# Ledger of designs, part 1: VH-VL binders against q980j9

Every score and structure here is a prediction.

Target 1, 189 residues: q980j9
Amino acid sequence: MRTQGELTLPGEELAVIEEFMTGDGTYEQNGIVRAAVVGKIFYDMLNRKSNVLGFKKIIFQHLKKAKYVIGIVNSIKEDSALVSIVGIEERGLASPISAYLHISQISNKKINNVTDAIKIGDVIKAKLLSYTFPLALTIKMKDLGVIYARCSRCGYLLIKQDENNLKCQRCGNIEQRKIGSYMVKKGGN
Below, numbering starts at 1 at the first letter of every chain, in headers, positions and changes, except where a header shows other numbers; Kabat numbers aren't used for antibody chains.
F, E and O stand for the ipSAE by ESMFold2-Fast, ESMFold2 and OpenDDE, each averaged over both directions (binder to target, target to binder). V2 = 0.75 x the mean of E and O + 0.25 x the DockQ between their complexes.
[cut] marks letters that were taken out.

## First folded at step 1 (VH-VL; framework fv_namilumab)

Design nm3
Fold by ESMFold2-Fast, scan of step 1:
Structure nm3 (fold): chain C 189 residues (1-189), chain A 120 residues (1-120), chain B 107 residues (1-107)
Amino acid sequence: as target 1 above (189 residues)
Amino acid sequence: QVQLVQSGAEVKKPGASVKVSCKAFGYTFTGYYLHWVRQAPGQGLEWVGWINPNSGGTNYAQKFQGRVTMTRDTSISTAYMELSRLRSDDTAVYYCARDSYGYSYYFDYWGQGTMVTVSS
Amino acid sequence: DIQMTQSPSSVSASVGDRVTIACRASQSISSYLNWYQQRPGKAPQLLIYAASSLQSGVPSRFSGSGSGTDFTLTINSLQPEDFATYYCQQSYSTPLTFGGGTKLEIK
């Protein structure tokens, strides 16, 4: 069990199904209860349920005032990535919002391919550049970029190794990313 | 059936090195991580490290850094653990154990163990 | 490193008894906790993974519970083959660490 009230991102492990059943904002995969949305963790000790308390559905105009958004990389094309926005700051969205991240908005250093900086399945912290469809994102600023990623070889958690590299704690595989305010589990909160 | 078969017992002098093998049967060798765990006589279990047979990537416990090397040969489905500059407190049964690609490290199949004795 | 403490170090019991073994982590490990059984002269065998998930082929009399720092292994109705040493192991972070073991002995 993680800390009560802690912020979680989609896909993060919250409990084992035998210990806590799925509740609001969670789903089960291979005996593990995972977060379905961005929000605060709430373990219902009385009913043995794992919940993620997402916030009120965000209306489009609230995106205009957001300092950052949380998204999941869904697909990568030649010069851009398609991203599902799943959260606005610490507030979770009930329904994802589609956006794109152009290669020119990834790094202040030249990169040849989008995959040099982000991968499908990565969770990113980004800022909105446009507020009309299609929504455009940037991750060029210091704290923006990949904040949670899984190893491409074994599926285990990647932890920040240095400014540009993540290391799998299971297999030792090292992967390069444009890293933002990376969410790390060092055995404590 | 899944089976891990380890090499036979070794007796070494302090300062020597030992190389233990672990041959895998009954599954796709490159599909599962292999860990090494040791147990001194009458003592508990101590994790040494792992190897990813697919990539050759390794991760060692800090106390063994610089003394342990893990390798594999995919053509014969065999993993190796070499421990150098042996000390008497390295005397232990060394186990290899299988772990799947997944989120939790758990060891579903173990080798029979290899007794390594370090004495003058 | 995460330190794992097991209690008791040994327990004496009779066939048919309910036995509980405790395991405590020096910091929160969520549910990344496994239990192994080791018979004398044999390699360990996995019983429980992810704190409470029963490994395929393991008898249902074994169960695990707990999260965070405090975990318990329960054997509901002890059988003769259950007299062995039991180890907990955290899988939260490297280095992976084991408890000191609990030896289950015949009364």
Scores: ipSAE 0.000, ipTM 0.443, lowest interface PAE 19.3, mean pLDDT 83

